Miniprotein binders against Manganese-dependent 2,3-dihydroxybiphenyl 1,2-dioxygenase (bphC). Designs and how they scored, part 25

Target 1, 315 residues: Manganese-dependent 2,3-dihydroxybiphenyl 1,2-dioxygenase (bphC), of Geobacillus genomosp. 3 (q8gr45)
Amino acid sequence: MTAEIAKFGHIALITPNLEKSVWFFRDIVGLEEVDRQGDTIFLRAWGDWEHHTLSLTPGNRARVDHIAWRTKRPEDVETFAEQLKAKGTEVQWIEPGEEKGQGKAIRFRLPNGYPFEIYYDVEKPKAPEGKKSRLKNNVYRPSYGIAPRRIDHVNVWTTNPSEIHQWLKDNMGFKMREYIRLNNGFVAGGWMSVTPLVHDIGVMVDPKGQPNRLHHFAYYLDNVTDILRAADILREHDITIEMGGPGRHGISQAFFLYVKDPGSGHRLELFSGGYLIFDPDWEPIEWQEHELQEGLIWYGPEMKPGGPMDDTTEC
Short names: E, the ipSAE of ESMFold2; O, the ipSAE of OpenDDE; V2, 0.75 times the mean of E and O plus 0.25 times the DockQ between their complexes.

## First folded at step 19 (miniprotein)

Design h1 (from q2 with M21R K77R Y87F; at its last look DockQ between E and O 0.91; V2 from the best seeds 0.00; counts 0 for: pTM O .765 < .8)
Fold by ESMFold2, look of step 19:
Structure h1 (fold): chain B 315 residues (1-315), chain A 105 residues (1-105)
Amino acid sequence: as target 1 above (315 residues)
Amino acid sequence: SPEVRQMLQRIEQLLQRARERIERGDLDEAIEELLRALREILQALREALERNPEDERVRSMLYRLLWAIALARMLIRRGDYDEAIRFLMELLREILQALEEALES
């Protein structure tokens, strides 16, 4: 059997202002704080099925500790470790329980330095009685605040996206769904997945030439109008909505709203709508340079190259 | 090094012409001068990669520039000439600073 990645599982973030980041993610966004280990705080959306989908650890500056991918089978973790090691990737084993709520895992860096983790065993947390849903197949009742349903995807920046697109395809089985090809043939970005989503991961060229920065990670909201409610909540708390408002992407067709965690500068995308790919023989959609405006923003806020959206966190 | 200094001199001349055209309100012509400066840098980066194909720093700057030119063209297609000029001027200043720092090392 071929080792397989099943889904984007969680992202582990380092923040220079833990109290502010916890306030933002727990109290404003409405993620559930489910556990603590040392100085690390573990959170999840009300509809996530894993122990956590976000962790926050204090540090001297904003960084990404790891981006974690769950395998389809428990034995796949060892198989990925062997395959990566055979290709020259340094692999670090993580013992069961070293990250709370998780079994053994491997951590490694992609050629450009992205910090990845691959795991399988994960606790299915049981909601406290006051937060337990009456609906049997919904562990937590929907939370307060913005209250996204689940983690959705991650977007990262690199110097040469094609190199990373190929690496993800060859080593983790990701499939290209949509991509941008410039007039000179340069592939500036690609949206890849192992699920029916248009992307579990998006990899774009970094406008500052840096090798591994986090552009954003995303939580999904059930209804497009939930993004409008989220905008009101953010403005009520004087939190800047990046680009000045929500919009709709051409790529993925999803509605979006970008907001930085004020404690760290890590960017969150609130994400809704979009389409799903069930066809096994999907042909990737190519966006040409003259279509770039509509591919990135079908309608909504004006994209301003060189502006504040270029400011993001390092991996 | 002498070739880099000569390129810096040409880029400075193109920037000076662009500034003069901005002052006169000739925005289309200013953008053309700025794009010409970027194309000169891009050509120099391609030549550097031919000499040393393993130079990741040069490759990174090349890919950054290809993306930047596409973004500038997007702004021009949208009719946002003031934004295009601001973007191109800032980009060129950053690149010139980086090149000058490389010469001082």
Scores: ipSAE 0.783, ipTM 0.902, lowest interface PAE 1.0, mean pLDDT 91
Fold by OpenDDE base, look of step 19:
Structure h1 (fold): chain B 315 residues (1-315), chain A 105 residues (1-105)
Amino acid sequence: as target 1 above (315 residues)
Amino acid sequence: SPEVRQMLQRIEQLLQRARERIERGDLDEAIEELLRALREILQALREALERNPEDERVRSMLYRLLWAIALARMLIRRGDYDEAIRFLMELLREILQALEEALES
């Protein structure tokens, strides 16, 4: 059997201000702290089952340590390792427990420098008794902060998105769901998935010409009204909402709110709405250059090229 | 190097003309001048890439410019002329800086 990716698992972030980042993600966003390892803090949303979906580690600058993908089968980790090595990719093995709550994994870099991790074995700890949901098919009772349900996707920027799209397709089985094609045929961005989501990963062109940047990662909220509530919470704590959002994208149909972690500058997208893809023969939606306005902003705030939204973090 | 110097001089001239047009309130002409500058740069980059297809720096710049032009057109289509001009002028300044650095190396 061919190795397969099941889902976007977690993102590991380095922050120059751990205390402020923890305050933001735990206390404001309302992620649950699950565990600590050294100076690293592991967090997850109230509806996440795995040990963590976010980790925060102190460092001298903001960067992504790794973006992690869970396989469908335990043997797929080794299969991916072998396939990547055969193609000339350097693969580092991560021993069980090296990343707390995770089994044996591999880390590698894509040709453009994105740091990826592939894993299968992961702990699924229950919530503490006082925070445990009474509903069996839930982990935590959603009770504080913005309280997103789960991690959703990652969006990364690069110099040539098409190369990364092809790499993701060939090596990790991602399917193109929506993409932007310019008049000259250049693909400026693509939204790809291995799940019914429109995207588990978005890969777009970096306007600054940088090869490997994180634009944002996203957590999902069940309702649009939850995003509106999130906006109020953020403003109550004097946190800036980017673009003066929220808004809705045409691409992915996402209702979005962007906010930077005040501790690190990493961008979080609070995401709701969208659509799911269940058709096995889904034809990717092409957005043409003249459709960019509606694709990027269906309604809401005006997008200003060269503005703060072009800010990215290192990965 | 001579080609880069010529490009730098041309970009500087175009920026100056664009500024003059902006001061006169000729925003449409300013935009056209800036877009022309970008197209000329794109052509030069394409030619450079034809000579050296493996030049990742040239390729990166080419893609960046293609996207920038698309975004500028989007702004123009929605009537955001001031924003389009600002965006294009900033981009051209960045390109000039990058080219100057390349000449000094």
Scores: ipSAE 0.566, ipTM 0.818, lowest interface PAE 1.0, mean pLDDT 92
ESMFold2 (binder alone), look of step 19: mean pLDDT 75; pTM 0.679

Design h2 (from q2 with R46E Y87M; at its last look DockQ between E and O 0.82; V2 from the best seeds 0.00; counts 0 for: pae E 1.7 > 1.5, pTM E .748 < .8)
Fold by OpenDDE base, look of step 19:
Structure h2 (fold): chain B 315 residues (1-315), chain A 105 residues (1-105)
Amino acid sequence: as target 1 above (315 residues)
Amino acid sequence: SPEVRQMLQRIEQLLQRAREMIERGDLDEAIEELLRALREILQALEEALERNPEDERVRSMLYRLLWAIALARMLIKRGDYDEAIRMLMELLREILQALEEALES
């Protein structure tokens, strides 16, 4: 069988201010701390089942350590490893428990330098008794902070998006869902998925010409009103909301709020709404250059190219 | 090398003209001048890419320029002339810097 990716699993971040980052993600965003390994803290949303969806590790600078994808089958990890090696990609094996709560995995870099991890085996710890949901098909009681349900997607920037789109398609089975085509035919960005989400990953052109950057990762909230509540929470703690407020994208139809972790500068998107794709024969939606305004902002704040939204972090 | 120097001089002249137009309040003209400059650079890069289709640096620069033009057009359509000009001028300055570094190497 062909190896397959099931979902976006987790992101591992390096932060120059662990205390501040933990304060932000745990106490403000309301992610649950699950475990620690050395100086690394593992967190997840109240609706996440896996051991973690975010890890925070102290370092000298902000960077992404890895972006992790869970396979559909346990044997797929080895199959991916073999396929990647056969194509000349260096693959590092990660032993069970090397990353806490995770089994055997592989780490590798895409041609542009994105650090990926592929895994299957992962612990699914229950919430502590005092935080455990009474609803058996839920993990935690959503009781504090912004309280997003689950991790949702990652958005990365690069020099040649089309090359990465093709690589993701050929090597990991991602499907293009929506994309921007410029007047000369170049694809400036693509939203790709292996799930019914519009995107598990977005890959866009970096206007600064950097080859491997994280623009943001996203957590999902059930309601648009939860995003509005999140805005209030952020402002109560004197945290800046990027672009001045929430808005809605035309692409993905997302209701969004962007905020940087004050500890690291990594950007978090709080995401709600959108649509799901269940059609197996989904034709990718092409956005043309003249449609960019509505594609990027259907309504809400003004996007200012060259502004703070162009800031990215290393990966 | 001679081609790069000629391009540098041309970009510098264009930037200077654009600045003068901005100072006069001729924002539309400034934008047209900047866009013209970028189109000329794009053409040169496209020609270079035709000569060497596997040149990733040229391709990357083409992406950046095309994206910047697209964003600038979006801003212009919204009436955000100042931001469009800023973005285009910044890009041209970056191109100048890259070309200068290439000449010094």
Scores: ipSAE 0.502, ipTM 0.795, lowest interface PAE 1.1, mean pLDDT 92
Fold by ESMFold2, look of step 19:
Structure h2 (fold): chain B 315 residues (1-315), chain A 105 residues (1-105)
Amino acid sequence: as target 1 above (315 residues)
Amino acid sequence: SPEVRQMLQRIEQLLQRAREMIERGDLDEAIEELLRALREILQALEEALERNPEDERVRSMLYRLLWAIALARMLIKRGDYDEAIRMLMELLREILQALEEALES
């Protein structure tokens, strides 16, 4: 019961075209390659301290292998395992080093099938000599590409978001920060976190009724102008910018740009700004049905429900 | 299953009326007709869920319908009538497909 999740750690993706996905994430997005294990490549942003925040593994179709959450204390991994087993969740132990760069972990599925991992021990390698920053608290010196600072959050879709919101609250200590409530009381989406971010995870209703889909994961850029530079870089490489440009969310207040990895179809959000919650007694902000446009897009590209932004990948 | 057959017939009649209204350029009237039909379907799903609260298929369809109606209202408020009609008609076709599958099983 004292077990706590500290942060979103990493996402492990399967891609049907590893070469193209690596080109996209490493060479265009500018993530740093840290390591390899078999056919899996491990990447992180220039400001990420953990061994990796993204892994890419080849497979026959795009899917999520796992979404990983780091605990506050090393003993919390065992405590989560015990608590989940006591509630009937099947738990798989992952031995130290089975995933390169991290210690023991547990993997399990949420009631709707989302693949989660919980861990604590993780290597924090320094950058190679030729890539070390002179600024002591930067992991990598300034470099190439879009160059996001850190992994930020994940957004997943499901049939009944409230059941998953409640599960996350009860079993992993997530707190609701903002949510959408429709006129009849249905909660269509919620933004939850264990950090000062508005969301470490967003859980929304799937318009196609599918139980466990990845909509996107996000990397954070320090400045709004970095989003504009990212758009130029994507355009130079003939990579489609979804909805035709950047915008600003009402929920979170952050600026965004959506782009699919052309190797897999997994959606990346490039994310900047937004507000932080330091208040310990935060009351969740409710967005009502008549406020949907402003909540999703404060300004920027028009929302087109039913179009390509409804595309998801398998969890 | 007479209720299902009647619902199928109403949806087919509605789609025909909506197409005629769209052809004449009566987009506001077409949208209102589509929303009226969807509210009737919504009520039927709510009643079915009251009879069997554990029916996850009905609950999933209800939540999809509620979300789609909310998105349609957002589009109407924005003035995107063509997109609202497209979305509502796609939803009705999906419901029609589900009803046809239920009748064949």
Scores: ipSAE 0.635, ipTM 0.847, lowest interface PAE 1.7, mean pLDDT 90
ESMFold2 (binder alone), look of step 19: mean pLDDT 75; pTM 0.671

Design h3 (from g2 with M21R Q43R Q46E K77R; at its last look DockQ between E and O 0.89; V2 from the best seeds 0.00; counts 0 for: SAP 70.651 > 70)
Fold by ESMFold2-Fast, scan of step 22:
Structure h3 (fold): chain B 315 residues (1-315), chain A 105 residues (1-105)
Amino acid sequence: as target 1 above (315 residues)
Amino acid sequence: SPEIRQLLQRIEQLLQRARERIERGDLDEAIEELLRALREILRALEEALERNPEDERIQSLLYRLLWAIALAKMLIRRGDYDEAIRFLMELLREILQALEEALES
């Protein structure tokens, strides 16, 4: 049987300042600290149906340890392992519990170095003692911080985006949803998904010519007004809102707010709205060079290329 | 090396003309000189790829430059000439370092 990816599962990050990163993601962003293993702290958004969607491990520099994807079936993990090995990809097996709350997994690198993980078995979320929601099928929503509902997507930057778009299509079943094509025919970025979301992953050209960089990962908020509340919370804590405030993307049609973890420099996007794709015959949307401003920023803050928004972290 | 040095000298000449235009407040003309410098670099990269089609470094630099030019044109369409000049000047400082390394035969 053809192996299939179900969703973006989690991202594992290294931070040079664990205490400050935990403060930012737990106390300001409002993710729940769910577990610990050694020096690693595991967190999740209140609506995530995962053990964790973010892990933070201390290290000497900011880096992505891995980007993890959950399969549709238990046997798909082994099937992906065999398919990747057949194509010459080195695959490392991770034993159950080696990553807290997770079953067996595989880790490997894409051709340009992105560290990926594929898993199936995962321990499900538990509400904190005394904070269980009476609304069935809901993990308790914290009444502190920004408190996003769920993890949404990852955005990575590379030297040749089309190579990675093709690799994801060929090896993990991703489909192109929207993309940017320049006048010379170069595809500068593409947004792809295996879910009804507009994108589970975005892959763009790196303006600094680096082969494998994290630009951001995103957590979803139910309402646009929650993004405005998030801006107020960040401002109260003297945390810089990138680009000066929230705006709306043309690509995805979603509202955004970008902020860097002050402990690591890893960028978080707070994301709301956008459209959903349930149609199997969805035709990818092409954004042309002259539409670039509208595709990136439909309206909102002024984008300044070459500035802090070009900052990425190591993979 | 002589071909690369000649290219770098032509780019420096275009940068000097851009600085003179900026000094006079001729921002449109300054942008045009900066874009001419980038087009010279594009031409050099395309010629290098014709000689060595498998050179991933040259291809990477070409893609980086195409994206940067698209962003600069976006700024120009917005009428944000000061930002376009800032971006292009910074880009050229960075790209000139990478260009010499990429064009080594």
Scores: ipSAE 0.756, ipTM 0.894, lowest interface PAE 1.1, mean pLDDT 90
Fold by OpenDDE base, look of step 19:
Structure h3 (fold): chain B 315 residues (1-315), chain A 105 residues (1-105)
Amino acid sequence: as target 1 above (315 residues)
Amino acid sequence: SPEIRQLLQRIEQLLQRARERIERGDLDEAIEELLRALREILRALEEALERNPEDERIQSLLYRLLWAIALAKMLIRRGDYDEAIRFLMELLREILQALEEALES
């Protein structure tokens, strides 16, 4: 059987100010702290089932340690490892428990330098007593803070998006869902998925010409009104909302709010109101150059090229 | 290379013209001059890439420019001329710097 990715699993972040990052993600965003390993803190949303969807580790600078993808089957980890090795990719094995709550995994870098992890075995701890949902098909009872339901996607920037799009397609089975094509045929960005989401990963051109950057990762909220509530919470804590407020993308139809972790500078997107793709023969939506405005901003704040939104973090 | 020096000189001339247009309040003309500069750079990069198709630096710069032009056009279509000019001038300065560094290497 062909190895398959099931979902975006988690992101591991390095932060130069762990205390502030934990304050932001745990206390403001309202992620639940699940576990610790050394100086690393593991967190998840109230609707996440896996051991963690975010980890925070102290370091000298902000960077992504790895972006992790869960396979559909246990044997797929080994299959991916062999396939990657056969193509000349260096693969590092991660032993069970090396990353807390996770079984055997592999780590590798894409040609542009993105650090990926592929895993299957993962613990699914229950919420602690007093936080456990009474609803049996849920993990936590209603949480505090912004309280997103689950991790959603990652958006990364690179010098040559098409190369990465093709690599993701060929090696990990990602499908293009929406993309931007410029007049000369250059694909400036692509939204790709292995799930019914419009994107599990977005890959766009970095305007600064950097080969491997994180633009943002996203958590999902059930309602648009939850995003509005999140805006109030952020402002109550004197946290800046990027671009001055929430808006809606044409691409993915996302209702979005962007905010940087004040501890690290990593960007979080709070996401709601997209659509799902269930058609097996989905034809990717092409956004043309003249449609770029509507694609990027359907309504809401104005995007300013060269502004703070072009800031990325190392990965 | 003599070609890069000529390109740099041409870009500087176009930037100077754009500045003069801006000072006169001729924002449309300024934008046209800036876009012309970018097109000249794009052509030069395309020619360079044809000569060396495996040059990742040239390719990267080409893609950055293509994206920047698309974004600038988006701003222009919105009527955000001041922002478009600011963005294009900053981009051209960055490109000039990159080209100068390439000449020194």
Scores: ipSAE 0.734, ipTM 0.880, lowest interface PAE 0.7, mean pLDDT 93
Fold by ESMFold2, look of step 19:
Structure h3 (fold): chain B 315 residues (1-315), chain A 105 residues (1-105)
Amino acid sequence: as target 1 above (315 residues)
Amino acid sequence: SPEIRQLLQRIEQLLQRARERIERGDLDEAIEELLRALREILRALEEALERNPEDERIQSLLYRLLWAIALAKMLIRRGDYDEAIRFLMELLREILQALEEALES
C-alpha cells in the first residue's frame, strides 16, 4: 500500500512580535489558544479536529518553521521517511512530544527550501467545560471574533513552479487541479490537492525571483457573509485589509479577503465557498495568459503588480 | 560583458524614448517601447541559457520576466495604461541595476 498524505495539518510560524501576533490570531481572528510549550503558543480554529493548526514562536524575523501534512495511516510516516531518504532527501526525525500535542514526525526541505513536516499522531483534547458545544458534533462551541471553522490551505512562491509541482506529485501524491500556462508554455502557477479541495497547496512564480516565500495560509469560513463580518471586525480595530476589500477568485471560485498579521507580516487569507472535486477522473483546468485577470480576480479588488502584495515573508 | 554593456546601452535608449513619449501623453507608444526593452532582455537571457542551461540565477530572472510581461499585458487589456507604465518602468530600473551589478562581479 502506497503511503498517502491525508490533509494539510498545520503551519508553524516565527514572529518578531509574539504579543501582537497572539492578539491578532487569538483575540481578533478568534482562534482558540490550546497550549504552550516554552515560548511557543499553539492555536486552532474552533472547528479543527487536531491539537493545533497554527503555532507561533518568537524569533528575530518572520519565518516559516514548517508546513505540516498529516498522513492517512500511522505507518505512512516511516514509509515517507524511507522513500524520501532513498531519493536523496535529508530527513530529520522529530520525537513524540517534541512538538506539543504531536507524535513522531519527519522534517525535510523541498528542493527549493520549503520546510515540510509529515506526521500522523496528534492529540485531540476534550474541550474545557466552559467551551464545550451543546451541539454534539462540535468539539468547541464557535469562538468569538472572526471565528473561522478550520484551516484550509497554503500558498507559496518559488522561482520555477513546475519543478515543485512535479516534486509534489512524485513524492507526496498531490494532483494538479488548476494551473496557469503563459503563451510561451511557462506554467506560472498551480493549485494542487490530495483532498476534494481545489488546493491544499498553491505554488506560484515569485514576482521577485525568490525561491521559497510564503504568500499566505488560509482559514475557512462557512459563509460568504462571514467574510463581510470579518471585514467589519478588522476595520473596527484599524487593521489594513489588503487590496482594499474582499473579492472572488476565478480559480477555486472562492471568496477571499487578505490581511497581514500586524505582529509578523505573515499573510492570512479568509476563505469561503469554492467548489469541491468528487469525480475521480477530474481533468486539470488550464488558464491561459489572456484569461489571467479572470483566473485570479473574477470580481473585487484590482491586482496591482509590483505593489504591496509582492511583499511577503520568507520560509 | 561587452555584449551585456551593448544591451544596457540599448535599453537605456529605449527607456529615454519611453520617458519622452510619456511626457507627450503617448502612453500606448511608451508601453510598446518598454515592452520592446523587456523582450530584448528576455532574448538575451534565453541565449545565455543556451550556453549555460543550468544557471539558476539566469533561470530565475527569465521566469520572473515571463511573469512580469504577462502581468503587464493583463494591465494593458483592462486599460490601466498608467499602471502598466509605472510597473514596467520600475521593473526595468530594477533589472538594469541587477545587470550592471553582474558586470561589476
Scores: ipSAE 0.812, ipTM 0.916, lowest interface PAE 0.8, mean pLDDT 91
ESMFold2 (binder alone), look of step 19: mean pLDDT 77; pTM 0.728

Design h4 (from g2 with M21R F87M; at its last look DockQ between E and O 0.74; V2 from the best seeds 0.00; counts 0 for: pae O 2.7 > 1.5, pTM O .684 < .8)
Fold by OpenDDE base, look of step 19:
Structure h4 (fold): chain B 315 residues (1-315), chain A 105 residues (1-105)
Amino acid sequence: as target 1 above (315 residues)
Amino acid sequence: SPEIRQLLQRIEQLLQRARERIERGDLDEAIEELLRALREILQALQEALERNPEDERIQSLLYRLLWAIALAKMLIKRGDYDEAIRMLMELLREILQALEEALES
């Protein structure tokens, strides 16, 4: 059986100001702290089932330690390891518990330098008694902060998106859902998934020519009005909303709000709406150069190339 | 090497002309000059890539140029001339630097 990725699992971030990052993600965003290991703090949204969807570790600079993907089957981890090794990729094994709440995993770098992790075994701890949802098909009762339901996707920038798109397709089974093709044929970005989401990963061109950058990761909120509430919460704490407000993308149809973690500079997207893809024969939607404006911003704030939105963090 | 030197000289000339136009307030002309420069560089890089398809540096520069041109066009369409000029100038400077480094190596 072919090894398969099931979902985007978690992202591990390094922050130069752990205290401030924890304040932001736990207290403002409203992620739940699940566990600690050394100086690393593990967090998840109230609707996340796995041990964590975010980890924060102190370091000298902001960077992504790894982007983690969960397989569909336990044996897929080994299969991916073998396949990657056979193609010349260096694979590091991570022992059970080396990352808290996670079983045996592998870490490797894509050709452009993206640090990926593939795992299957993961703990699914219940919420503490005082925070446990009365609804049995839920983990936490939503109680504070922005309170997104779950982690959603990651968006990364590189020099040649098409190479990464092809690599993700060939090695991890990602399907292209939407993409931008310029008049000269260059693919400026692609939104790819292994789930019914429009994207579990977005890979776009870095205008600064950097090979491996994180643009943002996203948490999902159930309603557009939750994003509006999030905006108020952020402003109440004197946190800047990028581009001055929420908007809607044409691509993915997402209602979005971008904000940087003031502790690290990593960008968080608060995401709601969009559409789901259930068709097995989905043909990728091509956005042309003349459609880019509406593709990026259907309505809302003006996205200015070369502005703060071009800021990325190391990965 | 000779081709790169010619390209460097051309970039410098174009940057200087663009600066002069900006100083005069001729933003439309400045943008046209910068876009022309980028197209000329793009063509040179494409030709170089055809000769050396495995050159990752040329490939990287090519992609950056393609993206920058697209972004600049979007900005121009929106009337964001200042930002378009800034972005294009920065890119040209970066390309100039990369090419200079390549000549020194």
Scores: ipSAE 0.102, ipTM 0.589, lowest interface PAE 2.7, mean pLDDT 90
Fold by ESMFold2, look of step 19:
Formats: C-alpha cells, sequence, structure tokens
Structure h4 (fold): chain B 315 residues (1-315), chain A 105 residues (1-105)
C-alpha cells in the first residue's frame, strides 16, 4: 500500500531564551500550553486536533529540531522508513513517548539538511473543565490573546529549490500548486501541498545562499480582521512587526503578518484568507519574472530585499 | 581556481566604476553598468559550473545571483533606484568577499 502524508503536524524549535519565547507564544500569541517534558514546553492553537503543534526546547542558539508530518495511516510510518532507507536516506526511529504526546516516529534529513519527522499516533486534545467548548465540534473554547485557530504551513529556504521540490514530490507525495520561474528558466520558489491548502510547505531560494534555513511557520486565524487585531496586540507589547505591517500575498492569496519571536528570532506568520484547491486536476500556476511584485506582495508593505527579512534561523 | 581569480578582478573593476557613477549622480547609468556586470559574472559562473558541475560554492553563488537580479529588476520597475543600487552593490561586495575567501583558503 502506498504510504501517504496527511498534513503538517508540528514544528519543534530550539530557543536560546526559553522564558521569552514561552511568553511570546503562550501569553502574546495565545497558544495553549498543554504539557512539559524535561525542559521542553508543548503548545497548540485552540483549534488544533493534536496534542501539540509547537514545542520549545532551550539551547545555545535558535534552531529547528524537526518539522513533523502526520501520515494517513499508522502503518505508513514503517513504510516511509523502508522507502527512505531504500533510497539511501538515514532514518532514526523515535520510540513512543520519547516526544510527549506522540507515538513512534522516524526522523531523517532531506538532501539539503532539513530535519523532518514522520509520525501517526498522537494524543488528542482533552480540554480541562474551564476550557471546554460548548460547541461540540470544538474541544477547546477559543483562547485569549491573538488566538490562532490552527497550525497551517512552513516555509523554508535552500540553495536550489527545484531539487527539493522534486525530492518532496518523489518521496512524500507533495504536489506543486504555484511556483516562480525567472526569465532564464530558474525556478526560484515553489508552494507544495498534500492538503487542499496552496502550500503545506513552501521552498524558495535563500537570498544568502544557505542550504537549510527556516523562513517561517504559520498559524491561521479565521478572519482578516483578526490579523489587524493581532497587529494591535503586538504593538501594545512593543513587538516589532516585520516590513512595517500586514499585507496580502498574490501567491496563495493570504492576508499576512510577519513577526519574529523575540526570544529566538524564529519567524511566525499569522495569516487569514487564501484559497483552497479541491480540483483533482489542478495545474500548477506559474508566476513569471515580470509578475514577481504581485506574486510576493499584492498590496501592503513593500518588500525590501537585503533587509531584516533576510535574517532568520537555521534548521 | 583561475576562474575565481578572474571573477575577483572583474568584480573589483565593476565596483570601482559603479562607485564613480554613483558619486556623479548617474543613477540610471550606474544601474545599467551594475546589471551588465552581473550578467557577465553570471556567464562566468555558468562556464565555471560546466568545468566543475559539482562545485557547491559556484552553484550557490549562481542561484543567489539569479534571484538577486530578478529582485533588482522588480525594484527598478517600481522606481526604487536607490534601493536597487544599494542591493546590487552589497551583492557584489558579498560575491567579492566569497571569492577572496576561496582564494585565501
Amino acid sequence: as target 1 above (315 residues)
Amino acid sequence: SPEIRQLLQRIEQLLQRARERIERGDLDEAIEELLRALREILQALQEALERNPEDERIQSLLYRLLWAIALAKMLIKRGDYDEAIRMLMELLREILQALEEALES
């Protein structure tokens, strides 16, 4: 049986200032702290259906420990392990409970060094009495703070995006949805998914030529006005909003806001809107060089290449 | 390698000419010179990769340069000439430093 990835599940981050990162993600962004294991703190958005979608571990510098993908079936974890090993990828098994709230998993690195994890078994959220939703198809009531609904996607930077796009297609079943092709034929970026989203993962060329940096991970809010309220909350706490404000991408059509965690420098995207792909015969949309401005920024803050947006964290 | 030494010399010449044009206030001329120079560097990197297809340093410089040129053209179309010049000059300095480090290793 063909093994399948079902969704982006969670991201595990290392932070040099755990207290500040927890303050940012839990108290400002409004993610729910659900558990601790050793020095690791586990968080989730109120509307997520897994034990956690973010973990924070202290360390000497900011890094991504792993980007985790849930399979469609429990047996797919072993099938992916066999398929990856057969193609020469080194695979590390993770025992049930080694990461709190999840079962057995495999960890491996993509050719450029991205740290991935594949798993299936995960504890479902169980709301404490004071946080239980009256609405049956929510487990938790909406959280305080910015309060995103769910984790959505991850964007990463590399030296040659096409090689990673092909690897993801061949080994994890990702489909290309939108991409940028320059006049000389170079594919500078691609947005790929296994869900109806435009991207579960975006892979673009790194402007500093590094092989495996995180650009951002994203949490989704139900309404565009929630992004405007998020901006007020961030400003109230004197947290810098990157590029000076929110805007709209042409690619994916997301209404976005970028902010770095002050404790680590990891970039979070808060976003709403966008579109979904239900059509089984979707043809990827090509953005050409002369369309680049509208593809990246439909309206809102102007892109300033070579500026602080180029500063980000390593995988 | 000899290709890296040639690129280093050409980049130094290009930076000198671009600085002179910027000091004169000839922004359109400076941009044209910078883009022409970067395309020449692009060609040299492509030739170097033909000789050594697995040179990861040259691959990274090539793809980085292609993206930066596309962004510079976007800025020029938007009328942000000062930003385009700053970006292209910084890129050239970074390429020069990378090539100098490769020669001194």
Scores: ipSAE 0.590, ipTM 0.830, lowest interface PAE 2.0, mean pLDDT 90
ESMFold2 (binder alone), look of step 19: mean pLDDT 77; pTM 0.708

